# Designs tried in a protein design chat: VH-VL binders against q9h9l3. Part 322

Target 1, 176 residues: q9h9l3
Amino acid sequence: PRKMVAIDCEMVGTGPKGHVSSLARCSIVNYNGDVLYDEYILPPCHIVDYRTRWSGIRKQHMVNATPFKIARGQILKILTGKIVVGHAIHNDFKALQYFHPKSLTRDTSHIPPLNRKADCPENATMSLKHLTKKLLNRDIQVGKSGHSSVEDAQATMELYKLVEVEWEEHLARNPP
Short names: E, the ipSAE of ESMFold2; O, the ipSAE of OpenDDE; V2, 0.75 times the mean of E and O plus 0.25 times the DockQ between their complexes.

## First folded at step 16 (VH-VL)

Design Gd13 (framework fv_fezakinumab; at its last look DockQ between E and O 0.79; V2 from the best seeds 0.00; counts 0 for: pae E 2.4 > 2)
Fold by ESMFold2, look of step 16:
Structure Gd13 (fold): chain C 176 residues (1-176), chain A 120 residues (1-120), chain B 111 residues (1-111)
Amino acid sequence: as target 1 above (176 residues)
Amino acid sequence: QVQLVQSGAEVKKPGASVKVSCKASGYTFTDYYMHWVRQAPGQGLEWVGWIDPDSGGTFYAQKFEGRVTMTRDTSISTAYMELSRLRSDDTAVYYCARGDYSYGYEFDYWGRGTLVTVSS
Amino acid sequence: QAVLTQPPSVSGAPGQRVTISCTGSSSNIGAGYDVYWYQQLPGTAPKLLIYDNSNRPSGVPDRFSGSKSGTSASLAITGLQAEDEADYYCQSYDSSLEAWVFGGGTQLTVL
C-alpha cells in the first residue's frame, strides 16, 4: 500500500501588478497529520504583493526563507511515489512546476461523495473552509493574519479520510 | 475550434538563430501550457520544453538548456521558440502543441510544424 | 536515444489485429505516470489517439485500445484498415529527467 501525504501552499503576487501567483510557503503532513515539511520559500522573482490577509506571508518571513529551487527539490523528494492529497491541488502543483501522476493525486475540491456528505451539489467546487466547517465542525482560516498551510493540510487529510474507503474503491473500479 | 498556426519554413546557416511562432485561436491562450516538440527528418519526436503563457514561466529539456528561449505575446495569443547557435543536427520540423496546465501529460492539439533547415 | 522503447515496425493484413509495445522504466511508466499514444500520418502532425493509458478522444474508433501494466504499455488495433498505415508514438512523463518522453516510433504497414 502506498503512503499518503497532504499538501497545502501559500502564494504571493509577483510579475506585472502582482497578478502572478508564486510559492511562498509549503506544508506537507502525513496520514496522521504529523508535519513532514513546513518552510517559507523565497520566490525567484521580486514580490509585488505579499497578499498577507490570505497568505499569512509577511516581508520578515522572506528574510531567511529557503530559495525556490532548493525548496522545490526537498518537496519533490517527499512527494515522489506517494498518494498526494490537496484542495484545488492543481494550483499547488503549478506553483511547484511539478507533475504528479493522476492516479496518485486526490483533490478534495472535486470528490463527489465528499460534496454529498456536505449537502452540496456533487459537481460543485467547494472551499476548504466550507467543507471543514460542515463536515468536521471546525473553523479554519480564522482571524485576520492569513491562512496556515499546516492547519489547511491537516484539515485536507481529515476530509479525505471521511471518503477514503469509498473513493479509493471507486478509483480501483475505474482505473486508467 | 482550436487552431495553432505556425510560421513558415526557415533556412539558416550554422551559428545563426531562428525564431518560430505559433498563433493560437479558439481557446483562452493563457489557460494552457504551450509545448514545443521537434522531429528530425526520418526520426522520432523529441520534447524541447514548455512555456506557461499566463506567467511567462518556462521549462526546457536539459539538451536545449542555454540555447533555447521560449516567449509569448498574450495580446496576440502567440508563443515563440528561439534556438540559437544552430548546428546541422538542429534541422527538424518544430511543432507547437497545447497541453493541460494541471497534471495532464497529453498534447491534444498540434500545429502543422515549421521546417528549419540548417546548412552551409 | 528514445527513453521509451517501441518496435521499429509492425505489419498486418486488412482485418487483422496488431499490437505495438511501449517499454519504459521505474522513473516513468513504472512510477505511475500515464501513457499517451499519437498517430502520425505521412506528411502530417501527430494526432492524439489514446490518453490516460486507455481512453479514446472523441472521433477515435473503439478498434483502437490501450493498456498499461508494470513498466510497459500496449496499443492494439483490431479490424486493420489501409488508412491505419502511419507512425505510432507512445509518450509519458519521466520524473528523473523532469521531461515529456516519447518512444522511438513504430511504422505500421498494412499489407
Scores: ipSAE 0.569, ipTM 0.854, lowest interface PAE 2.4, mean pLDDT 91
Fold by OpenDDE, look of step 16:
Structure Gd13 (fold): chain C 176 residues (1-176), chain A 120 residues (1-120), chain B 111 residues (1-111)
Amino acid sequence: as target 1 above (176 residues)
Amino acid sequence: QVQLVQSGAEVKKPGASVKVSCKASGYTFTDYYMHWVRQAPGQGLEWVGWIDPDSGGTFYAQKFEGRVTMTRDTSISTAYMELSRLRSDDTAVYYCARGDYSYGYEFDYWGRGTLVTVSS
Amino acid sequence: QAVLTQPPSVSGAPGQRVTISCTGSSSNIGAGYDVYWYQQLPGTAPKLLIYDNSNRPSGVPDRFSGSKSGTSASLAITGLQAEDEADYYCQSYDSSLEAWVFGGGTQLTVL
C-alpha cells in the first residue's frame, strides 16, 4: 500500500481587507504521527490579518518564514505519490495552488463511516475538533493562542486510522 | 443556470496585447477556479492557466509565463485574460471554463469562446 | 505533440460501438489523476462528457462510458448516432508539468 501522510495548513489574511486566505504554516506528519514538515511560510502578499486567534500565527513567525514558492516546492515533494489525509483538505490544496489526485486524497470531513462512529449524521460535515473529542477523547484547538497545525494533522491521521480498513475497502469497490 | 459570457472577437497586430473577458453568472463566482483554454484553428485544446477568483491567485502554464496575466473583478463576476507580445501562432479561440477544486477538477462549463486573430 | 495521445480519427456506422483511446504516462494518468472527456461539436465549445474517469454529467446519455487503467483511458460510445459526430478530447493533470493537459483530439465520423 502507498505511504500515507496527513497535512494541515494555517492561513492568514491578505488583500485589501484581509479576506484572502494565504498559506502561512504547513505541517505534514507520517502515518505514525512523526513530523515530516512544519514550516512557517511567507505569503507573497502583505499580511493584513494574522488571524492569530485561529491560526496561531504571529508577526514574529514571519521574520524567518520560508517564502511561499520555496515552501510549496518542498511540500509538493513530500505529497507527490502519497495518500494525503486531511480535514477539509481542499482548502489546504487550494492554499498550495496544488492538485492532488482524488484517488490519493482522504478527507476526514467527508468520510461517512467516521461520522457514524462519532454518532453524527453520515452526510454532515463535522469539525476536526468535534470528531477528535468524540472519537479520540482529546481536546485540540484549545485556548486563545491559536491552532497547532501539527496537532491537527496528527489528530486527522489518527481519526482516519480508525476507519482506514473500512474506508479503503469501500474506495476499492467504489473508485471515485 | 451557469453561464460564461465572453467578450467579442479581436483582431490584433503582432506585438500587441489582447484582453479577453469572461462574465460568470448562475453560481458563486468565487467558489470555482476559472480556467483559460485556447484552440488554434483546426488544432486541439491547450490549457493556458487558471485564476482563483476568491484570492486572485493565478497559475499559468510555463509556455505562457511572463506573457499572460489573469485577473478578476468579483464585483461583476468577471474574469480577464490578457496576452501580450502577440504572435501569429497566438491566433486561436480562447475559452474560459469553470473548474471545481473541492469535489472535482472537471471543466464543467465553458464559454462560447473568443476568437483572437493575430495578423500583420 | 499533445501530452496525452489519442487517435486522430475514428469512424463507425449508426448503432455501432466505437472506442477512443487516451494514452498518458506515469506523471499524469499513471500518477493517479483522473481522466476527463469532452465533446466538441463542430463550431461549438467543448462540453464535459465524462468526469472522474467514468462519471456522466446530467444530460449525457449512458451510451457514453469512460474507463481508466494504468496509464491509459478509454471512451466508449455504444449505439452510435449521427449527432455523435464531433471531436473528442481527453484531459488529465500532469504533475511534472504542473499543468492540465489534453489529448490531441479524436474526430469521430458517423458513416
Scores: ipSAE 0.920, ipTM 0.950, lowest interface PAE 0.5, mean pLDDT 96
ESMFold2 (binder alone), look of step 16: mean pLDDT 93; pTM 0.947

Design Gd14 (framework fv_fezakinumab; at its last look DockQ between E and O 0.75; V2 from the best seeds 0.00; counts 0 for: pae E 2.3 > 2)
Fold by OpenDDE, look of step 16:
Structure Gd14 (fold): chain C 176 residues (1-176), chain A 120 residues (1-120), chain B 111 residues (1-111)
Amino acid sequence: as target 1 above (176 residues)
Amino acid sequence: QVQLVQSGAEVKKPGASVKVSCKASGYTFTDYYMHWVRQAPGQGLEWVGWIDPDSGGTFYAEKFEGRVTMTRDTSISTAYMELSRLRSDDTAVYYCARGDYSYGYEFDLWGRGTLVTVSS
Amino acid sequence: QAVLTQPPSVSGAPGQRVTISCTGSSSNIGAGYDVYWYQQLPGTAPKLLIYDNSNRPSGVPDRFSGSKSGTSASLAITGLQAEDEADYYCQSYDSSLEAWVFGGGTQLTVL
C-alpha cells in the first residue's frame, strides 16, 4: 500500500486588488500526523492582502519565506507517488500549479461516508472545522490569529482515517 | 452556448511574433484552466502550456519557455497566447482548450483553432 | 517522438470492433495519471471522447470504451460506423516532464 500524506495550504492575496490567491504556507503531515513539511512561502508577486484572520500569515512571516519555485520543488518531491489527503484539495494543488493523479487523491470534502458519519448530507460540502468538531470533538481554526495549516492537515488526516477502509474499498470497486 | 472563439489565421515571417486570442463564453472563465495545444500540418497534438485565468498564473512546456507568453483579460473572458521568435516549424493550428482542475483534468472544450503560418 | 505511443493507423469494416493502444511509462500512465482520449474528425478540432480512463462525456456513444492497465491504455470501438473515421489521440500527464502529453495519434479508417 502507498504511503499517505495530508496537505494544507494557506494563501494570501496578490494582484491589483488582492483577489488573487497565492500560496504563502504549506504544511504536510504523514499518516501519523508527523510534520514532514511546514514552510512559509514567498509568492512571486507582491502581497496586497495577508488575509491574516484566516491565513494566519503576517508580514513578518515573509521575511525569510522560501521562494515559491523552491518551495514548490520541495513540496512536489514529497507528494510524488503518495496518496495525498486534503480538504478541498484542488485549491491546494491549484496554488501549487500542480497536477496530482486523481487516483492518488483523497478529498475529505467529497467523501460521502465521512459526511454520513457526521450526520450530514452525503453530497453536501462540509467545512473542515465542522467535520473535525463533529467527528473528532476537536476545535480547529479558533480565534483571530488565523488558521494553522499543520493543525488542519493533521485534522484532515485523522478524518480520513475514520473512513479509510470503507472508502478505499469503494474506490477499489469503482475505479475512475 | 458554451464555446471558445479564436482569432483568425495569421501569416508571419521568421523572427516575428504572433498573438492568438481565445474568447470564452457560456461558462465562468476563471473556473477553468486555459490550455494551448498546437498541431503542425499532418502531425499530432502538442501541448504548449496553460494559464489560470483566475490568478494569471502560467505554466509552459519546457520547449516553449522563454518564447511563449500566455495572458488573459478577465473583463472580456479572453485568453491570449503570444509566441515570439517564430520559426518555420512553428507553423501549426493553435487550439485553446478548457481544462478543469477541480473535478477532472480533461480538455472538454476546444476552440476551432487558429492557423499560424510562418514562411519567408 | 510522442511521449505516448500509438499505432499510426488502424482499420476495420462497419460493424467490427477495433482497438487503439496507448503505451506510456512509469512517469505518466504508470504514475497513476488518468488517460484521456480525443477524436479528431477531418478538418475539425479535437473532441473529448473518454476522460478518466473509461468515462464517456454526454453525447459519446457507448460503442466507445476506454481502459487502463499498468503503463498502457486502450480505446475500443465496437459496431464501427463510417462516421468513426477520424484521428484518435490519447493524452495523459507526465510528472517528469511536468507536461500534458499526447500520443502520436491513430488514424482510423473504416473500410
Scores: ipSAE 0.913, ipTM 0.947, lowest interface PAE 0.5, mean pLDDT 95
Fold by ESMFold2, look of step 16:
Structure Gd14 (fold): chain C 176 residues (1-176), chain A 120 residues (1-120), chain B 111 residues (1-111)
Amino acid sequence: as target 1 above (176 residues)
Amino acid sequence: QVQLVQSGAEVKKPGASVKVSCKASGYTFTDYYMHWVRQAPGQGLEWVGWIDPDSGGTFYAEKFEGRVTMTRDTSISTAYMELSRLRSDDTAVYYCARGDYSYGYEFDLWGRGTLVTVSS
Amino acid sequence: QAVLTQPPSVSGAPGQRVTISCTGSSSNIGAGYDVYWYQQLPGTAPKLLIYDNSNRPSGVPDRFSGSKSGTSASLAITGLQAEDEADYYCQSYDSSLEAWVFGGGTQLTVL
């Protein structure tokens, strides 16, 4: 059987006025929630806005951060050949400059059965925080220190497990 | 009127540079990657690279690294590809093509191509 | 050389069925990446014909169909018509090259 992992990333602001999103942390967990990868990543461009309130990234994290090119190579090696689960995962792939097979991608922001379980409109885009609270009875992204990509990746995997059987069967009947 | 309009044909000598333009209209230029694909006479399609018009980020096929530069001007919705140190085997039609950057795998809109002829 | 392998040419009479193969590897089609097909009429730019292995954009007749199996894909054209005379290219993504990859193209002749 094909292995499954979940990914979550945190971004900082680079480029003019800090509005370009650049990868500054990536966490990958396995099916059981064990951490396979968790690194702070130094963007190739100067950081203009750490976005700490959301990203949790501070200047001290960048002192020993892995350069983007090296981190990207490590991450891609882990993702290759696996089913990859994420929340709004296209943002993570864009930040990685990475293209994963659609047939091996699972996006918890676009799974109608998951919304139905949360008593949300089928086409609504619900935040990871709200889905996790409603379906797992857990609070994530708590406090003023920003998000944890480990916590978020673990929550994303647990959310997918709630609909895994139904959604995998749906995808088998309706190949992308 | 969704289209990509490319600059006209060019004739160059070996060692020169060429800069091809591709103007987008009828859609939001910064929402899609712009790919460049070339086709030598009587030959198949060859991917050159992409630019993300939103960030200005680029990614080039290994064969072209060091010789190609892709840029854009978002104020006029125009992408550019510059190829330097031209050789005779760079003679080709150069296409721009739009890809959805969410998954970015198919090219659903193409320019008409720009013929670049490299001849001594 | 093209990363994806296609026959250089195929031919058929009007009304017949033809198929065009596209052979990849474990780093592209075999890795689960989808296959896309483009039609290029003489003197024109390529046009998207099939996306995500088997889906047709609006305006593409249902006599064009695509499929994928293992490391290979196939384009089938039924009810062949004179206007189908064109070059056909398959495309996918290759994770080892980190590149969009095309077949060498197949010239379809309608007899």
Scores: ipSAE 0.579, ipTM 0.860, lowest interface PAE 2.3, mean pLDDT 92
ESMFold2 (binder alone), look of step 16: mean pLDDT 92; pTM 0.939

Design Gd2 (framework fv_fezakinumab; at its last look DockQ between E and O 0.03; V2 from the best seeds 0.00; counts 0 for: pae E 14.5 > 2, placed apart)
Fold by OpenDDE, look of step 16:
Structure Gd2 (fold): chain C 176 residues (1-176), chain A 120 residues (1-120), chain B 111 residues (1-111)
Amino acid sequence: as target 1 above (176 residues)
Amino acid sequence: QVQLVQSGAEVKKPGASVKVSCKASGYTFTDYYMHWVRQAPGQGLEWVGWIDPDSGTTFYAQKFEGRVTMTRDTSISTAYMELSRLRSDDTAVYYCARGDYSYGYEFDLWGRGTLVTVSS
Amino acid sequence: QAVLTQPPSVSGAPGQRVTISCTGSSSNIGAGYDVHWYQQLPGTAPKLLIYDNSNRPSGVPDRFSGSKSGTSASLAITGLQAEDEADYYCQSYDSSLEAWVFGGGTQLTVL
């Protein structure tokens, strides 16, 4: 069985009016929740909107941030060959300008058994915050200081572990 | 009808630039990546790059880095590919192709192609 | 010079079964990236025929099937028909090149 990692990224707004979502932080944890990667990342373009309330990113975090191209290389090295778990993970990959094999991707926002376990409609898209509260009895993304990508990545991994056996069996029978 | 409509054939001299357009209709332009693929006469398919119409973010094949520029105008659901410093071996049919927003691996919608001929 | 290797041509009589191979490497098909297939009729743009190794888009007959194993993929066409005469391309993603890659194409002739 392949090694699993969970990823969560925070984005800031760049480009005209800050509508472009650019990677500003990336956190990766292993199966046990240990942090493998956690860096602030400097976008190639000027930051127009830090989106601090959600991203937790402030201007001071960008002073010594890792340039995007360098960070991307580091992150891709970690992800390559692994099963990557995330929540709405396509957004993370998009921000990374990266494409991970579909067969090696696990998106906790699209796992019907997970929703069922949380007494949610199987085909609904539930937030990470909601699922974490319902299934792990833990509050994440609290306050107004922004999200913790490490916390979110850890929660994502823990959620997946709840349905890992069932879902992996399902995927084996029904490859994407 | 879901379709991609490309601009007409182009004839260029070596060293010139060409800009091909691709207008999307029948679907939300910003929900899919727009890829560009070319095919030289009698040859196979070659990926050039992609643009995210939503953000304008681009990613080019290494071979074309520095010579290709992809842009979009969301107001008219149109993507553009500009190739500069044209050479004879750039002669090809250039296709725009829609890619899945999440993964962008398969191209499920293609334009009819635009022939670009580079000759002295 | 294609990253994925296909036979340049295959042929079959109507009603027969033909297969087109697509051989990759550890950085594309072998890395777990899915394989897609395209049909290109003479003088037309490519059309998605198979996606994610074995799935058929709407409108594609079940005569067409795809499979993947190891570093290779295969397109099978059963009940070959005259209209199947076309070029077929496999496609995947190469992590080392960070690019979508195609096979060299296979010309299918219906005898």
Scores: ipSAE 0.287, ipTM 0.775, lowest interface PAE 2.3, mean pLDDT 93
Fold by ESMFold2, look of step 16:
Structure Gd2 (fold): chain C 176 residues (1-176), chain A 120 residues (1-120), chain B 111 residues (1-111)
Amino acid sequence: as target 1 above (176 residues)
Amino acid sequence: QVQLVQSGAEVKKPGASVKVSCKASGYTFTDYYMHWVRQAPGQGLEWVGWIDPDSGTTFYAQKFEGRVTMTRDTSISTAYMELSRLRSDDTAVYYCARGDYSYGYEFDLWGRGTLVTVSS
Amino acid sequence: QAVLTQPPSVSGAPGQRVTISCTGSSSNIGAGYDVHWYQQLPGTAPKLLIYDNSNRPSGVPDRFSGSKSGTSASLAITGLQAEDEADYYCQSYDSSLEAWVFGGGTQLTVL
């Protein structure tokens, strides 16, 4: 069947008052959680707010970071033709300035069966941290030094596996 | 020479379908997205959708969902756009345009356009 | 109802500077997506004029320049020449529509 990957991105603030979210790290893992890509990425404009408490990005990470256009090309080559799993994945695609086919996109923040397994309202938007704790008995995003996009991508893949059969059948009957 | 060569003008009746072709030459067809953009007479540009020639994956603008089908034949480096259930307001020049997903979404190469006229 | 708003027309005398505005929203230019500009001469296909807000492809004279700020972009043409008479379109990506979006176009008249 079609290969499946999970993606997670970390963003920094650019533009006025740091309100624009720009890509500064991207991690991609395969179905087994092996890392296929993990790079710090230099945004094309100046960073106003590193958002380090959540992003984990610091100034030193940008010194040898891959320029955005080059990194984007590398990432898109990995994603093309694959089912891509993410959490609130619209934000990741927005930061990549890319759209992936809806039929090949899986968003763990909007899967009703996954919420049901977590004993949460089916249409609620649940955080990755909350779902991972409830369903995998694992703590992620621990501390205040920032998230690991590798850890988050791995957790996202494991969450999707819990509902993969049911959700793939649902999508086959209800094409996006 | 890098170019996109489109099929000739078409005249169709309302309710019919049209299929426009776009042949790429001078570059690797599967390395770029192929976009389709239309322009009604005296009007601006409107994005229709794209196809990734490598995978055959497509993405269509919401207003064309259910009426447009984009395909390709990699053996002859040719992309196709088919628009069905034509209406008079589908009269336009239809362009194919190459977009590079490695460095953003600009369209750096355009076909000459194919005029599709929908008239009873 | 173009998603990006451009003035329908601008004019200038030879040698003058003209600017063409492109106003978007928080779901496109304001979300940080790049702006590209196309020139369409009468009877021809559009041609890429400016990409990624301010970059010129090879062969485009340096009297064409672009900029982006906030939710808007601008194309400037200095030293206006008769051959600049054309339609000009801005382009970006809109995350709400999940679509490439163009401005309505600006007809530039020289004289």
Scores: ipSAE 0.006, ipTM 0.490, lowest interface PAE 14.5, mean pLDDT 88
ESMFold2 (binder alone), look of step 16: mean pLDDT 94; pTM 0.953

Design Gd3 (framework fv_fezakinumab; at its last look DockQ between E and O 0.06; V2 from the best seeds 0.00; counts 0 for: pae E 14.6 > 2, placed apart)
Fold by ESMFold2, look of step 16:
Structure Gd3 (fold): chain C 176 residues (1-176), chain A 120 residues (1-120), chain B 111 residues (1-111)
Amino acid sequence: as target 1 above (176 residues)
Amino acid sequence: QVQLVQSGAEVKKPGASVKVSCKASGYTFTDYYMHWVRQAPGQGLEWVGWIDPDSGTTFYAQKFEGRVTMTRDTSISTAYMELSRLRSDDTAVYYCARGDYSYGYEFDLWGRGTLVTVSS
Amino acid sequence: QAVLTQPPSVSGAPGQRVTISCTGSSSNIGAGYDVYWYQQLPGTAPKLLIYDNSNRPSGVPDRFSGSKSGTSASLAITGLQAEDEADYYCQSYDSSLEAWVFGGGTQLTVL
């Protein structure tokens, strides 16, 4: 069986008026929640808005941050050939300028059995915070100091494990 | 036998529309983005946009916004690009290309192209 | 005016080494985005030659190599052969345009 990892990213605002979301932190954990990668990443463009209340990114984090291209290469090497779990993971892939094969991608925001377990509408897009509170009895993303991508990646992996057997069997019968 | 098969050449007048098709075979159509790239005679390559065949989500290059529509039919593994309000400078070969995102955004599979000629 | 600048043509005799440059800016290659190279034989669709700056797909000879530095990239062809006569395009992503961008192309002539 393929190894499985979970990924979460934090973005800052670049481009005109800070409207472009650019990668500024990425965390990857293995199946057991051990951290495989956790780096602050320097976007290729000037940062207009750190978005700190949500991203947790501050100016001091950029002082020794890994340049985007180098970080992307490191991240893609870790992801290659693996099942990658994330929450609304298309946003993470967009920030990486990368799309993992859909057959190897698991998005906890798009798993109907997971929503059903949380007593939520099966086709609703539920926040990671809400699902984690409902199903794991854990508060994440607390306060206005921003999100932790390590915390979020770990929560995402734990959420996937709740439906892993059912969902992997579903995908085997219904290849994406 | 992985391939992209495109529709035949088109001749159009200015102001008309054209719809080009691209049928995928030998791979899972919805696993990869489909890009459209054009090449004017004797000139270089120009990216038009992409479609995610699974969700139907599209992204168009800014110069084509409002004139291009990309669609797909997953039941026959076919992508479409429609360009409206054609001008003579839209004369080009239009390629579909699969984006292999496993190792980055490289276009690892191309159709043979569809010549669209716009003249009066 | 392509976003990425390539020389319009380059020539070499069989067995020689040829280099094709690809010059970008701080919003594309200089921002750290990867560079891809395509070979286009006359009358055919482009074919992927180099991905992720320096990697070769299966079936591409090792006499083709790519590199990237600063705002520029380079394709090198050693042991030039008649069959290498083609147009070559570099490609990257541009964050300012939010678009994939290509070089203007380089016509390689084998003398």
Scores: ipSAE 0.006, ipTM 0.483, lowest interface PAE 14.6, mean pLDDT 87
Fold by OpenDDE, look of step 16:
Structure Gd3 (fold): chain C 176 residues (1-176), chain A 120 residues (1-120), chain B 111 residues (1-111)
Amino acid sequence: as target 1 above (176 residues)
Amino acid sequence: QVQLVQSGAEVKKPGASVKVSCKASGYTFTDYYMHWVRQAPGQGLEWVGWIDPDSGTTFYAQKFEGRVTMTRDTSISTAYMELSRLRSDDTAVYYCARGDYSYGYEFDLWGRGTLVTVSS
Amino acid sequence: QAVLTQPPSVSGAPGQRVTISCTGSSSNIGAGYDVYWYQQLPGTAPKLLIYDNSNRPSGVPDRFSGSKSGTSASLAITGLQAEDEADYYCQSYDSSLEAWVFGGGTQLTVL
C-alpha cells in the first residue's frame, strides 16, 4: 500500500482588501503523526490580512518565512506519489497551485462513513473541529491564538484512520 | 445558458502582441479555473496555462513562461490571455476552457475559439 | 511530440466497435492522474466526452466508454455512427512537466 501523509495549510489575506487567500504555513505529517514538514511560507504578494485569529499567523512569522516558490517545491516533493489526506483539501491544493491525483486524495470532509460514525448526516460537510471532538474526544482550534496546522493535520490523519479500511475498500470497488 | 464567449479573430505581425478575451456566463466565474488551450492548424491541442479568476493567480506552461500573461476582470466575468513576441508558429485557434480545481479537473466547458494568425 | 501517444487515425464501419489508445508514462497516467477524453467535430471546439477515466457527462451516450490501466488509457466506441466522425484527444496531467497534457489526437473515420 502507498504511504499516506496528511496536510493542513494556513492562509493569509493578500491582494485588494485581503480577499486573496495565500499560503502562509504548511504542515505535513506521516501516518503516525510525525511531522514531515512544517514551515511558515512567504506569499509572493504583500500580506494585507494575517487572519491571525484563525490562521495563527503573525507578522513576526514572516520574517524568516520560506519563499512560496521554494516551499512549494519542498512540499510537492513530499506529496508526490503519496496518498494525501486532508480536510477540505481542495483549498490546500489550490493554495499550492497544485494538482494531486484524485485517486490518491482523501478528503475527510467528504467521507460519508466518517460522518455516520460521528452521528452526522452522511452528505453533510462537517468541520474538522466537530469531527475531532465527536470521534477523538479532542479539542482542536481552541482559543484565539489561531489554529495549529500540525495539530489539524494530525487530527485529520487520525480521523481518516478510523474509517480507512472501510473507505479504501469502497474506493477500490468504486473508483472515481 | 452556461457558455464562454471569446473575442474575434486576430491578425498580427511577428513580434507583436495579441490579447484574447473570454467572457463567462451562466455560472459563477470565480468558482472555476480558466484554462487556455491552443491548436495550430491541423495540429493537436496544447495547454497554455490557467488563471484562478478568484485570486488572479496564474500558472503557465513552461513553454510560454515569459511571453504569456493571463488576467481577468471579475466585474464582467471575463478572462484575458495576452501572448507577446508573436511568431509564425503561434498561429493557432486559442480556446478558453473552464476547469474545476477541486474534485473535477476536466475541461467541461469550452469557448468556440479565437483564431490568431501571425504572418509577415 | 505530444506527451500522450495516440494513433493518428482509426476507422470503422457503422455499427462496429472501435478503440483509441492513449499511452502515457509514469509521470502522468502512471502517476495516478485521471484521463479525460474530448471529441472535436470538424470545425468545432473540443467537447468533454469522458472524465475521470470512465465517466460520461450528461448527454454522452453509453456507447462511449473509457478505461485506464497502468500507463495507458483507452476510449471505446460501440455501435459506431456517422456523427462519430471526429478527432479524439486524451488528456491527463503530467507531474514532471507540471502541465496538463494532451495526446496527439486520433482522427476517426466512419466508412
Scores: ipSAE 0.886, ipTM 0.937, lowest interface PAE 0.6, mean pLDDT 95
ESMFold2 (binder alone), look of step 16: mean pLDDT 92; pTM 0.937

